VHH binders against Putative potassium channel regulatory protein sup-10 (sup-10). Designs and how they scored, part 3

Target 1, 283 residues: Putative potassium channel regulatory protein sup-10 (sup-10), of Caenorhabditis elegans (q17374)
Amino acid sequence: WNSKRSFFIPDFLGSGDGTPKSKTESVIEERMEYGRMILLVCNKTCAKHRSDIPLWLKEFNQKKGYQEPETITYYYHTYRQAVSFIDTNETDVFPNLIYFIGVKRVVFNGDVNIREDVNDWIASLDQLILLEPRVYEDLNVILSDTSNCSSKYLLLADRPKCPQPSWSIVARIAQDHGIQPVKIGHPLDGLTHVLLYKRMPYLSEASCHLSVLLYENSYSDFGDDINPLVVSDWITTLLPLEEGSCPALFETYWHPIVDELTELQQIFYSAELEISERNKRPA

## First folded at step 6 (VHH; framework vhh_sonelokimab_d1)

Design P26 (from PB with D54R)
Fold by ESMFold2-Fast, scan of step 6:
Structure P26 (fold): chain B 283 residues (1-283), chain A 126 residues (1-126)
Amino acid sequence: as target 1 above (283 residues)
Amino acid sequence: DVQLVESGGGLVQPGGSLRLSCAASGFTFSSYAVGWFRQAPGKEREFIGAISWRSGDTYYAVSEKGRFTISRDNSKNTLYLQMNSLRPEDTAVYYCAAGSTPYLGWRYDSAEYDYWGQGTLVTVSS
């Protein structure tokens, strides 16, 4: 990604001044909402089918041109169940969760039409690009053995709309499962996000496994959606620091998502420039 | 009729370089995502990389990153693959492909591409 083009990053998240948004900013805000990353969470049964990445990718691609609403509903429902279980102080459920991070590709052919883009996004949900933390042959043993874990914090998410657990519950679950809870400030919005990560120091690829879950420090509804441009900046900043520990894992599983975020940034900048040009030049 | 025609294949020494071309006709090339795949005898077709219908947006398979460069020229309806530091294991038939889907061809499944060339053979040996 070329940083010289970052001068048009919208301030959707991190604007604390209360300034009303322009029409241009409003249109881009809607477009970014539907171009956002999707986090899918599955139990062990779903994970076994989906953790076989080559088989999962073949099956995913074989479904070119059709939708599977049941699959999308199942994944979102599973995540909501996981959040509900965390809120009940039931830590036994947490080791059974697998995290999938998906990015919806959005195409702009020079004609900015938010309604058409939204319909295309919905129609293409089964065509998400899924990344998951690298796992080895015995996923259940890895998930249950918290003493042999290593990963850094890296999360791209559009979180399900549901209440989130308190920090004390998150910290307890992290401690019970050998996960390090980390609070990181969002670069633009001043909000503090809680990242949970799991470490697997005995993995063959630089002793690294990347599995992170993001929580907000609030009990109410999930706040504003995550801005893909800001998340991309976090990822590109953190990756060089972690690649020394996990180069092969990052090359295989995380570099493709960074590339997709770069495409998303370019698409949104192109859309912003087109909207700005339309507003300035009357017919 | 839609056509994709690869050229530039041949015999090259280990450590050498080669540039493949793919000429497209019969469709609006600039509106398609295009990419490169290869297949060695007895093996599955392998993704190399793809480039969006926008110039400069490229995606590569991890094993090819840093050695291969994909580019396109929409004015000439042509896709290119620059291959450097070639190894014997790079010996394969190389295919170009075009997809009408709104997504880039970096998705690894060949089924996401609508049109395919005939292939061009690259042999890396002494």
Scores: ipSAE 0.000, ipTM 0.108, lowest interface PAE 20.6, mean pLDDT 45

Design P27 (from PB with D54S)
Fold by ESMFold2-Fast, scan of step 6:
Structure P27 (fold): chain B 283 residues (1-283), chain A 126 residues (1-126)
Amino acid sequence: as target 1 above (283 residues)
Amino acid sequence: DVQLVESGGGLVQPGGSLRLSCAASGFTFSSYAVGWFRQAPGKEREFIGAISWSSGDTYYAVSEKGRFTISRDNSKNTLYLQMNSLRPEDTAVYYCAAGSTPYLGWRYDSAEYDYWGQGTLVTVSS
């Protein structure tokens, strides 16, 4: 009976206190803050005749899985709520699906009653390719690809106490803009081990940080209060980096303790030298 | 009664190839997303790859992309994993799994798969 991991149907019929409407809008805002949302938009005719709701959605509602921050959430809106939250010019078809991640919106262009078409569309939105280097040699290839700053990589340093979903939002936004996300945090990656378990006091003690590396050992720290809209804006400000502008650090997203960021850069430069030396020796 | 049965595991030399099969029964195979997972000794269960309910749309863990190929034959209710250039670190029990979710957004999470096979052991050793 886990009703939180599927879709939400608001009941505005007459609790009399307005709570269902207020709660629905608050839930949508909360879900956008924690990741992805697929919104089912329903006009008054669709809302009145629930037979217009796709059969596959009714079947999906019966499953009820575990709640995860990355879970795609479905919301049913009455016509009045839809017009206050959604620009009606984004779709003239009802019922329909709209995908939200940060400021990005993708409107479904197929027949919502054809489950296979909807599933194929959702799968296309979830074509995240997250590189996870397993050995020093793989990481060195990724790092060497950034030497001219023409290859765009967003390197994500994860913390042991933080959930995996903390970086997924940023990774998806980066990928949507042609930047390759790379997850660093695997136990076999000595570079990540040095960063996360040694010489990074603020990352070991503080709350969950979304820590990113840009190109040749450049570092930017977004922070621990992840709002998808703010994260999307932050990532898009990184896109106009010109070739040869490595390392690319931005004042707006810098940690207030500059010495710690400088130390992080030194650790990565030292690891790059170690990787180079290691590749010359037999195992 | 849903059943998934893996076969094709065994001992193989490093650099060799192996093809695993997973025979499905008790459900409409063509309507389910299906995938492969593995668990090496002392490690967590790892996602390898998945294929959508329709043939052709495949998704791989980045570490396995290029060496492993997933395919399905809906007429035979069978899922396949073609493994090439095998390494000792590929030694694991390989599981097939079926998910009834309406989309593949959760394909990497083993908890999202409703049905599992018993597993087949693959040993890569000289």
Scores: ipSAE 0.000, ipTM 0.111, lowest interface PAE 17.6, mean pLDDT 54

Design P28 (from PB with S52T)
Fold by ESMFold2-Fast, scan of step 6:
Structure P28 (fold): chain B 283 residues (1-283), chain A 126 residues (1-126)
Amino acid sequence: as target 1 above (283 residues)
Amino acid sequence: DVQLVESGGGLVQPGGSLRLSCAASGFTFSSYAVGWFRQAPGKEREFIGAITWDSGDTYYAVSEKGRFTISRDNSKNTLYLQMNSLRPEDTAVYYCAAGSTPYLGWRYDSAEYDYWGQGTLVTVSS
């Protein structure tokens, strides 16, 4: 019994004074983690002139399957109702569409009144492969896999005693930059994030070069001879933090020779901005 | 060219019932959220109830939830309000309204409705 009717319109409207925020956010979070969803977004001005929204856009059809696009209509009525998902300035155009694929989201950049352009956009995104979160046991496979020499991985330490960034926000931003998010527990005690990546050497296409940037201003370049045991040992020899001592979230120092420096900075800055905006919700 | 026309008002004794109708024209009725408001002499307009465009979900002012029932018939472009167990304080002019925002929590605010009928008078007196 997976039906959009259970979470669409009737469930959003049942509370009397508006959509229950926590239920709406929980549905969106679940869909973002492992499913697909299309969200119609409309600010107060757009919602006031809802008659101007084309009928076909209001009547999106749900496709079959557990990863079916869920068509959910939601409006920017107040900061409280939308801040976690749509009040991040991804679009200043209303009405508009956002396609969610797991933690990845894509904002439509065309004219929503042109049905064929919207249909082509949806069809292109329906074909994208979801980047699944990985567990710690995959780390050595990732480190050893020379077939993915240009692959980048963002490791997020599972550290429940310290303030943590939202997994969904950080993972979405990483995926938007073509970086595979990996949820990692032990042995990274004391770390919130580790960026691990492989790259082709600047002057050679014959071997993978491994560089590792830790969130806490720790950089190491292991060169072309990638050894998973050496890399894993290095990571596990990092000093654990004392009880109650947590690294500053997103306060990291960049090494100038890292080829992906701008990309890493964009990821952390974007995650900080999204978390900051969520935390500015009016009391 | 949009019109909403209310009918069915009149005099009724306390404890009685009335059914109000609102006939819509000049717009695609099935695409609009529609609702009922009332205004007693010297008072502001009060929300009574609304019904959504897409699901037919109904919303009521807390004081009216057990006594009033809102419904719509899209084949007739008509909105209805069934009023039961009427009290003298229900005496007011009753208005139907149509708008684009009522189902988003704004449904209690008369300013969020763009189209209004001329009203029908309901008098509850012994």
Scores: ipSAE 0.000, ipTM 0.115, lowest interface PAE 16.9, mean pLDDT 58

Design P29 (from PB with D54N)
Fold by ESMFold2-Fast, scan of step 6:
Structure P29 (fold): chain B 283 residues (1-283), chain A 126 residues (1-126)
Amino acid sequence: as target 1 above (283 residues)
Amino acid sequence: DVQLVESGGGLVQPGGSLRLSCAASGFTFSSYAVGWFRQAPGKEREFIGAISWNSGDTYYAVSEKGRFTISRDNSKNTLYLQMNSLRPEDTAVYYCAAGSTPYLGWRYDSAEYDYWGQGTLVTVSS
């Protein structure tokens, strides 16, 4: 990775560093008949670039609790490109756009000195894509990639004109990958958390998983068809599989990203997304 | 001056085996993740497999898992690719590449690799 590269998900608008504004507007206009909103969220880390981080962004990160471990001071959790994209826009509502908040890589403990050699390694979030109508193809790419073993998160919000429920697409891709979906409680009202966990036999202690946040009405097609107690072997051992329980495995990766998404949704999407209106903690 | 030199390519019959080597010099080989890619005529460069700095993690393209094995010898600054049960569609120029980091992540993406070898041709006769 560097700042010139596309992010983890392939760019359907081209392989450039930045999103072409005029092309993005044209794509949105072409697809406004269908109101599916898809948001991908990943945890993101990069090499040290302290001098390039504005004071307001440092204050924002401190407010959100994004604090670097003292022993790994050369790396930052960065939403720089997502925040920069927001900063370069008026506080406009952007319906049907894909938002990448951050991507998190696995960092091996004990190898701090070697990380000096990667000081120019930055994940890129300069590309925006619409995952509708290609949700299946995009999820297939995500679930086929075992290279980083990091948690990935997807928010699906169907609008009334969506011809196929987002849950149907999620169920189909899970079936095609031999994955058992697990329904988990979510701390935000109006959202259903679905875990797609893929076991990797050649990485016995590692796994890739995709957490899907479903807008409440996107899940109604399946009701109770997901059995939260039917999961793959090792995840069953590690997760407390209680309906309405958020597993410890997700606590570190999930809650900070969800909080960040909530803040961004309040700023840019509240008028267009019902999720923003329901974005309140459970009692 | 970083250099990666592949060797071990050649003509092999379907069902045969080859072992490719990549000799690294000019950098601290043991500090970086390294991998193998291939490119057939008229095709894009395709990821084959990658191995982390300490051999603790390996990652393979799904279609090659079980036929190909990646390994490294840090004492010899050498990366290997053992290829078994070769098929005509495996005919390609094979490249070794060194990443900018010790860790596996998006290693299917050729853009993650800073240094590349010149390639070695593998031909599997039909």
Scores: ipSAE 0.000, ipTM 0.109, lowest interface PAE 20.9, mean pLDDT 47

Design P33 (from PB with W53Y)
Fold by ESMFold2-Fast, scan of step 6:
Structure P33 (fold): chain B 283 residues (1-283), chain A 126 residues (1-126)
Amino acid sequence: as target 1 above (283 residues)
Amino acid sequence: DVQLVESGGGLVQPGGSLRLSCAASGFTFSSYAVGWFRQAPGKEREFIGAISYDSGDTYYAVSEKGRFTISRDNSKNTLYLQMNSLRPEDTAVYYCAAGSTPYLGWRYDSAEYDYWGQGTLVTVSS
């Protein structure tokens, strides 16, 4: 990921002192090795929360004369559940994201309130689960454990030629476990987003929900050199269906989720434009 | 004309108990989730607890769990809040509210409640 890494952290990877650069490169290398990660973008207005930024990154920023940013970006590796911190003023440099739903909007683009500590929320990401291609087998194991309902995110991503379960299979398994499935968006090259709630009502401070992304046809792989335009196209397809198509039981969950997806989509579009402008290669 | 009317507030000593009632009219009470909020002088409105249309599900703010119990009687169109072991910091105007759905999706968010009562004052002192 040569160009994407340079766009992502150009000001932190300079020739500088070598230590911050090697640390940041190692973190990104770990996350990209298996092509699977989640990005959490936080707007922190409270100075005390900035104390969680790694010391080496603060020292590097000071040496380069950078202002400490109000937005902190967190990388989460879904395959083995590892987290790293990237401190930047460039909120628009993350075009190859995978999305998770049901996180409170304040964690993404608002103030961190006294009850929602982003560091405590990140610590709970040890409950993040990544499904391998046998979704029906993995989902049965996960849903059989009642403790799996607290703040868990379930992601499925696979390469184009690997078998993927259809909506009908996922919906049947969800129903067998007393979960009401909600289909979001419409298929784009076989991509379908399914939102699952194990207990009704279920969304709360901890946000107990499962998000499953299904790939049936060829689409960009996670963690590879994903084309930002292709990713942008299918992200817009993941937006909720018209209000009238929402099951009555989950109508109250629709609007907060739409707000989160809209915010992430705006960040993605901004990153896409930035890459497009920088990729002027006529000379 | 939707109306919610709270009653049962008053002065109590620390450690005492009160039971608040909320009488609903003008809508099908049994079809909607309802909840309790409070507001102390100079503070924001705070969520206390909520109950689904069928009493099958209840949710409480963490700080109040174990001291307060929410219940409803659909035959009487009435919502209740039983408050035990009251403390001076429980002094506030208590409001009942009716949501837009039968379920407790965003129960902690006051914006999800379409109808509000005028409030009943609870004072815990001396």
Scores: ipSAE 0.000, ipTM 0.104, lowest interface PAE 20.7, mean pLDDT 46

Design P34 (from PB with D54S S55E)
Fold by ESMFold2-Fast, scan of step 6:
Structure P34 (fold): chain B 283 residues (1-283), chain A 126 residues (1-126)
Amino acid sequence: as target 1 above (283 residues)
Amino acid sequence: DVQLVESGGGLVQPGGSLRLSCAASGFTFSSYAVGWFRQAPGKEREFIGAISWSEGDTYYAVSEKGRFTISRDNSKNTLYLQMNSLRPEDTAVYYCAAGSTPYLGWRYDSAEYDYWGQGTLVTVSS
């Protein structure tokens, strides 16, 4: 991975041990977490507007006729390394990041499981939780890390029942939507998954803001002595981090974030349809 | 006609260096991801590394990173492989390949390549 661009990740943002992390919350806390992730672009005052689930997720659930579960699990990773990005556009303010976003609420009491039956697998896709952004110094780290080849991350394109051509289908769909897929895992393990990434500046900025607040609240070694501007300097041109932000600021940033989430959901829905149709074809 | 032609192979001593070239013709080279593979006698074809159409994005088999460097020159329609610190076990026929998708994440899979060269032999021996 010989990227021509490097991006510094503050050591506290990646100060974890690289271990996958998860958080399980009540329905109310889940809605606030999605709203908080996006509303941290504004401030605490704007949080009042997000007592409901994200618009794209609500519309998706209504389309499918699914009842909302009482808990949700978020997945995320932490890394402690300088980052190099595949970025051919020198005018980009922020580099491309790898995103994992929840499609639907899951999981009560553990990891997402898929079934071998097509109907069960399609139903399981609606319950996938996707991790927060990953930032890597070298994409080979992702490709060699078999711990990332778990069913709880991405199950759209590659499982024992899905043949290699499903990668071509996912790649075609990703190309149609201007996104780059990355295959993770080792062929001999029989577990290869698709990692999708695209330039999503609003989600990237919201994630960075959330990470700053998590560091301030979770790492007792620094308490409130940390200056959030040290981390947010690269996002201050785009994110209103000022105290006293109003609902109008939320509207300005929320719609772009919803658009990015909706685009990602459309990609997953397209992939699910193609895989479903393929599984119906005779051998 | 679509063609990829490798050159620069030959006999080299252990610890030596060698640079391979792959000249492309008959297609829009700058629109393709390209890579290098090798095959030793009696062994499976092995991935070495790939580079995207953008000239900056490379992906290497982890075992080859640091000894081998892949680069391209779109103005000359040419792909390169710089090989350093060569060992007898590097003796193989080296192939270049081109694929229509620019995505590097699965380029270790030979099935993802549309066009292949004829190969050039590299022998590492005292």
Scores: ipSAE 0.000, ipTM 0.109, lowest interface PAE 20.7, mean pLDDT 44

Design P35 (from PB with D54K)
Fold by ESMFold2-Fast, scan of step 6:
Structure P35 (fold): chain B 283 residues (1-283), chain A 126 residues (1-126)
Amino acid sequence: as target 1 above (283 residues)
Amino acid sequence: DVQLVESGGGLVQPGGSLRLSCAASGFTFSSYAVGWFRQAPGKEREFIGAISWKSGDTYYAVSEKGRFTISRDNSKNTLYLQMNSLRPEDTAVYYCAAGSTPYLGWRYDSAEYDYWGQGTLVTVSS
């Protein structure tokens, strides 16, 4: 991988101390402070003024197809001291997470033409606003496997929308596991993006499954409406997780969540049966 | 205007130690990741180690774990490389370099660095 980019990091951004910016406050480690700073200025060289940041973010977001208000909203809320002039909706921010990338986990054989798209994606990684170095290291190890029989894992940047039921489940897993969620977007537009990432050490298979769950769902027409078909799809998606591949998430979180989804599915199935039986009974 | 000036190179016996310094001027040193590279005659430039801006997190080439220590003093705009247990294979011109990216990780390519010093020769010989 070859990058011809230069970055300028203003000193005041480097002083971001990990102090929480929300009413639900918790202290952030030094390494998260590090991640916070790279991405407010990395899409332009030699930037010196906070007034320049919105222009850099707009140019970057437009090139990558990101929803610009969502990115600006989070930076304003989290780094009010650094970028307080960027003013938009602040309600969708959790103080401890700084990730504005969508990911989709794909498994493929190393010999397929998808490598062409993978190489293009890899070449663009330094233009993504938030990729931790540990994600880069993990991807490099996976992608450098020279075995002719190996399947490779690919993380693709994506910005899908997800329905309200997905957020409820994902947020619970995230909070309990210490993965801190971020919601980006305007409330009137509904839930646009949610990203989960454990800042150290890197994304796990289970975290990627959560991202896939979000990407395969559609927004509910009524916001709070839970569709039994969507619930059924989630159960199907969660079942492939193996105990040995992600012990903490499988043992601690998947069982209670699968139980909850199964109970909801059975309730809806029972309701459908009652309706069906009522309609099929002769008058 | 931008300068990186290395010092501390010289002749040392196998098993000996050297401390290299790199004095920076003409840019905001504390905002840059800085690191050390070396190049032996007839070989490509090799990454030794780097230190992040402000936080002080260090990154080393796998082959150099435990023998070399990198540190920085932002108040003096100076980067250091402490080299211990030197071997004849360590004979090279040592360069300091500065890049705008605080994370280097897998980006150990010399092309990632914006500014370079002139180099200082280290010779390890009996």
Scores: ipSAE 0.000, ipTM 0.102, lowest interface PAE 20.4, mean pLDDT 44

Design P36 (from PB with D54Q)
Fold by ESMFold2-Fast, scan of step 6:
Structure P36 (fold): chain B 283 residues (1-283), chain A 126 residues (1-126)
Amino acid sequence: as target 1 above (283 residues)
Amino acid sequence: DVQLVESGGGLVQPGGSLRLSCAASGFTFSSYAVGWFRQAPGKEREFIGAISWQSGDTYYAVSEKGRFTISRDNSKNTLYLQMNSLRPEDTAVYYCAAGSTPYLGWRYDSAEYDYWGQGTLVTVSS
């Protein structure tokens, strides 16, 4: 079995200045659309002395178990030409590490020669709190939590046979934007539901009210794939909304949320019935 | 019912070639990424290569690139693996698999695959 993958070290010849992109740049752009990546960046000096790159980085290229999402590491030269996905001013330290997920980037602020510090940083990037209420009543408790009136939730309704890693990527993007991901049941129509809920107070009251920015992701909208970059862009476009809302704006969102909560209740009941029936059948 | 049925395995001399087929039924084949895995005696299951559902883009395990070619025929609901320059270490049970996944893991992760065939034995021996 191949448990050890080669460390990816491309020579970059393309640019963002209108010259044709290298095949390597195109592959990195494609991979960023569907996953998360830790990119090892080097300047001209680092690129000439590749033996100075810590050998323990090869561990990022080993296949991990299903429950441990794999982080892909690539070596990239940032000293030559502007590239569409990398700001040459992101770091003045070389070699260094940059975490990418969708449009979000996190630059490592430690010493890459200290393996324990890098491992701790990566472990922090892998931390995911994904809430999985089993019944609608549990979901309602989560959405009614008044401990933070500015709380945002990304509700993910599994489509049948949607892989766990796909939802983890979307959930991680939400978490990176300060949004709590919540995985809900399986819709019988086969559609994927991605719903952003934001609680905001009424202007004249201290109580929190559920407000929602609803988007139903269907096969006709995103194709058969959930594109993490599109999800990240969508979340980013919604974040500039004010913490509070005027009554007119609240009224605009109220009817959709009432209908959607009813639909979510049906999805939960359908998922519970399917699970119950499957458990009654012989293996 | 979803089924994947492999065929074309058998005994072949070192340096020889074989073409494996995988017939799919019970699901919309064209909407799934499909791939080949193998398991040699006493070893873990190994990824060989896969082909995407939409673009037909292929991805191969580094150790197998250049000797194996994956193709699909959506009109026949069939996946193929062309194996050339076979070596004794290629002796294994070969499995076809299908998965619906928006995640890059379809290119290497067996966990991204929902449906699996029963396997077909390939023996490379003199």
Scores: ipSAE 0.000, ipTM 0.107, lowest interface PAE 18.7, mean pLDDT 58

Design P37 (from PB with V62I)
Fold by ESMFold2-Fast, scan of step 6:
Formats: structure tokens, C-alpha cells, sequence
Structure P37 (fold): chain B 283 residues (1-283), chain A 126 residues (1-126)
């Protein structure tokens, strides 16, 4: 969202490369370079009342092995003391679990005292298949495909620095709910970027955002640490359209946003169509 | 009653070494994280290092090439600070402190340590 840190470790003296950290923090940072990891997080209050943590949760370890996450317990001084691998705004509940896929993470949003819920959450993330999204370089191809009303589209803002693991976490979940994951080509420049920026606030300021393109004008602004249960719950509130009932994507999606956008939309569509026609090859 | 008593301070030449000790009594020393702080005249108290109950984890504010090393001996209820390659800037009163938890979650914030020693003066001067 908006209060996440950029993987900076606090330097309390500000004097050089000797940033303070524990051996455990160094090990966690090293592990983030390799696949998957589960972190059990406990702040000062939690550490003081550590006897209240369920025994199965304290002893919850997965052996390091091929395609298995490693589980590490981490105690930190106070809620407000972030390190490079964790943002203090990710959870207000302690103890809690965070599942890492490389440098990206998903915070558990249930009750950690319910073992079955924890197991189901881990199993859902372990089963995620990284999905390469379909890329559309030309908006007219998206418009042509949507005219058949065979699927809905999940749009991820396409920037050079947008991390693929964040996208891959959601792409499979969208697919399982009947929404086709897609990505609009590498550059989001000119009028296309302006139209997306007007629809999705903060798109021009953030490295990654996602939305679902529906003819009924729905979107959500998720950051890098997308929670799959929150995304799944949101997707289930979206109503499917009946076959053949799709209005023109451009007019339906953009129309209610800003009066000035009608002129920009028309200019963009005409320009994009002309470019597509000049480069068209017989099917 | 919890008590922490520092010793080993004194006058040392630049480039020299000192080993500070902190003897703990009145609590189960082996069950708690402990640390070292220092305070120079006219400056705030500065964190130096901390060690978990089992010596399994250590944390240092800033240490260049291992100049300072923290260790503990639970059988003797004693905390140590080995200081090597001392500089005039290391001149300060050194304090040991005990937290209320076995883990380093209390490490650098002086407000999170419940028990403090009286301090031992280290002077680095020719």
C-alpha cells in the first residue's frame, strides 16, 4: 500500500556500512535469496508472554529440502523496528506467520491458534504454480478478445522494475476464479499510461498495481505483498457477465472517470487502431 | 534483589585492550538477554552490544573488524566485553544491563533494560 519500506535496514548512527543487525537477521536475509521461507514473528509483548504461544506453533518447523519452505522464528524488540526483510506495518497481530517467496511475502490473515487454517494457508501457497501472463502489446488485441466475453482480465501495471513474484502470486488465484491474467506490454507510455493513471490512482507513483478489468468498472489497488485470501475474497464479489452481453470495453471502463478523458480516449483509440492496421499481417 | 556489578575499567593507551566483566546476582542470569552500553561526558547513552540467554545470538551497534566482542558465562553469572584496538573516542563510562526476556528483542533501547550496573570508567589516553 503506502507505508512499506524499500528493504532498508535502520542505521541508528547513520555513519556507514556497519548497520546494526543480529545473526538471526543476517541468516534470514541470506535465506531470502533462495525460494520459499516461513517466518514466525514475535514482538516484545509477544516475547514477554511466549508461554502463551501454542506448543505446535513454537515447534513448527519444516526441514530444508527440495521445494520445501524453511521455517524460522524471529523475535524483534518492538513493533516499530523494521528491518530490510519485514515492514512493521505488515501485521499488528503477534505471533503471526509470514510466507516468503524470494523477497516477496504474504502475511497470514487468520487466527494462528487454529492449526487447520494455518495448514490450509501454507498448502495454498505451496501449490501456487508461477504463471507467465499473456502479454498484449496492442490495446486493439485486448478489445478484440473481450468482444467474445469468454473471460475477464487482470491487469498488472507494466514497469521495468515491477517484480514478477508479486504478479505470480495473484495470477494463479485469478485463473482459478475464471479471470484471465494478462499484462499490457512492457511500456505503459503516452495516452495508455494516462488513461490507466486516471483510472487507478497512484499508478504513476508505484512500481506495481493490479486491477481486474470488468465491464462493470471494478478494480483494487494491491501492492507487492498481495494477500491471496483478500484477493480471492474480492474476486468472489465480482459478478460474471452472460455470454454475448459485453459492451465495448473502452467506453464502459473509461467513461465515468473524468470528463476530459473522453477526448483522450477517442484520440488514443484512433491512433492505436491506425498503428495496428499499418502493421497488420494476414492471419 | 537484582544487582549488576561492573569491573575491569581503567586507563589504557590508544591501540590497547581491556576486558570488562559484569557480575550478576539476585535473578536467574542464564534465563535473560544482557548487554553493554556506554556514555561519554555530555553525550547520550550509546548501545554497544547484547547477547541472548544461550549465547546463540549476538547483536552489535557498530563494530569495526571485531574490535568489541560480547560473551557470557552462565556458570559464573558473568557478562564480558572484550575491547581491542581502543581509541580516544572509546573513553566513556561502560554499563551492563539486563532485560526481562531471554531474546535480543530488548537489545538496543536502553528503556527496555530493567536492571543496570553502576558503571565502570574506561579512559583511552596517552
Amino acid sequence: as target 1 above (283 residues)
Amino acid sequence: DVQLVESGGGLVQPGGSLRLSCAASGFTFSSYAVGWFRQAPGKEREFIGAISWDSGDTYYAISEKGRFTISRDNSKNTLYLQMNSLRPEDTAVYYCAAGSTPYLGWRYDSAEYDYWGQGTLVTVSS
Scores: ipSAE 0.000, ipTM 0.185, lowest interface PAE 13.4, mean pLDDT 58

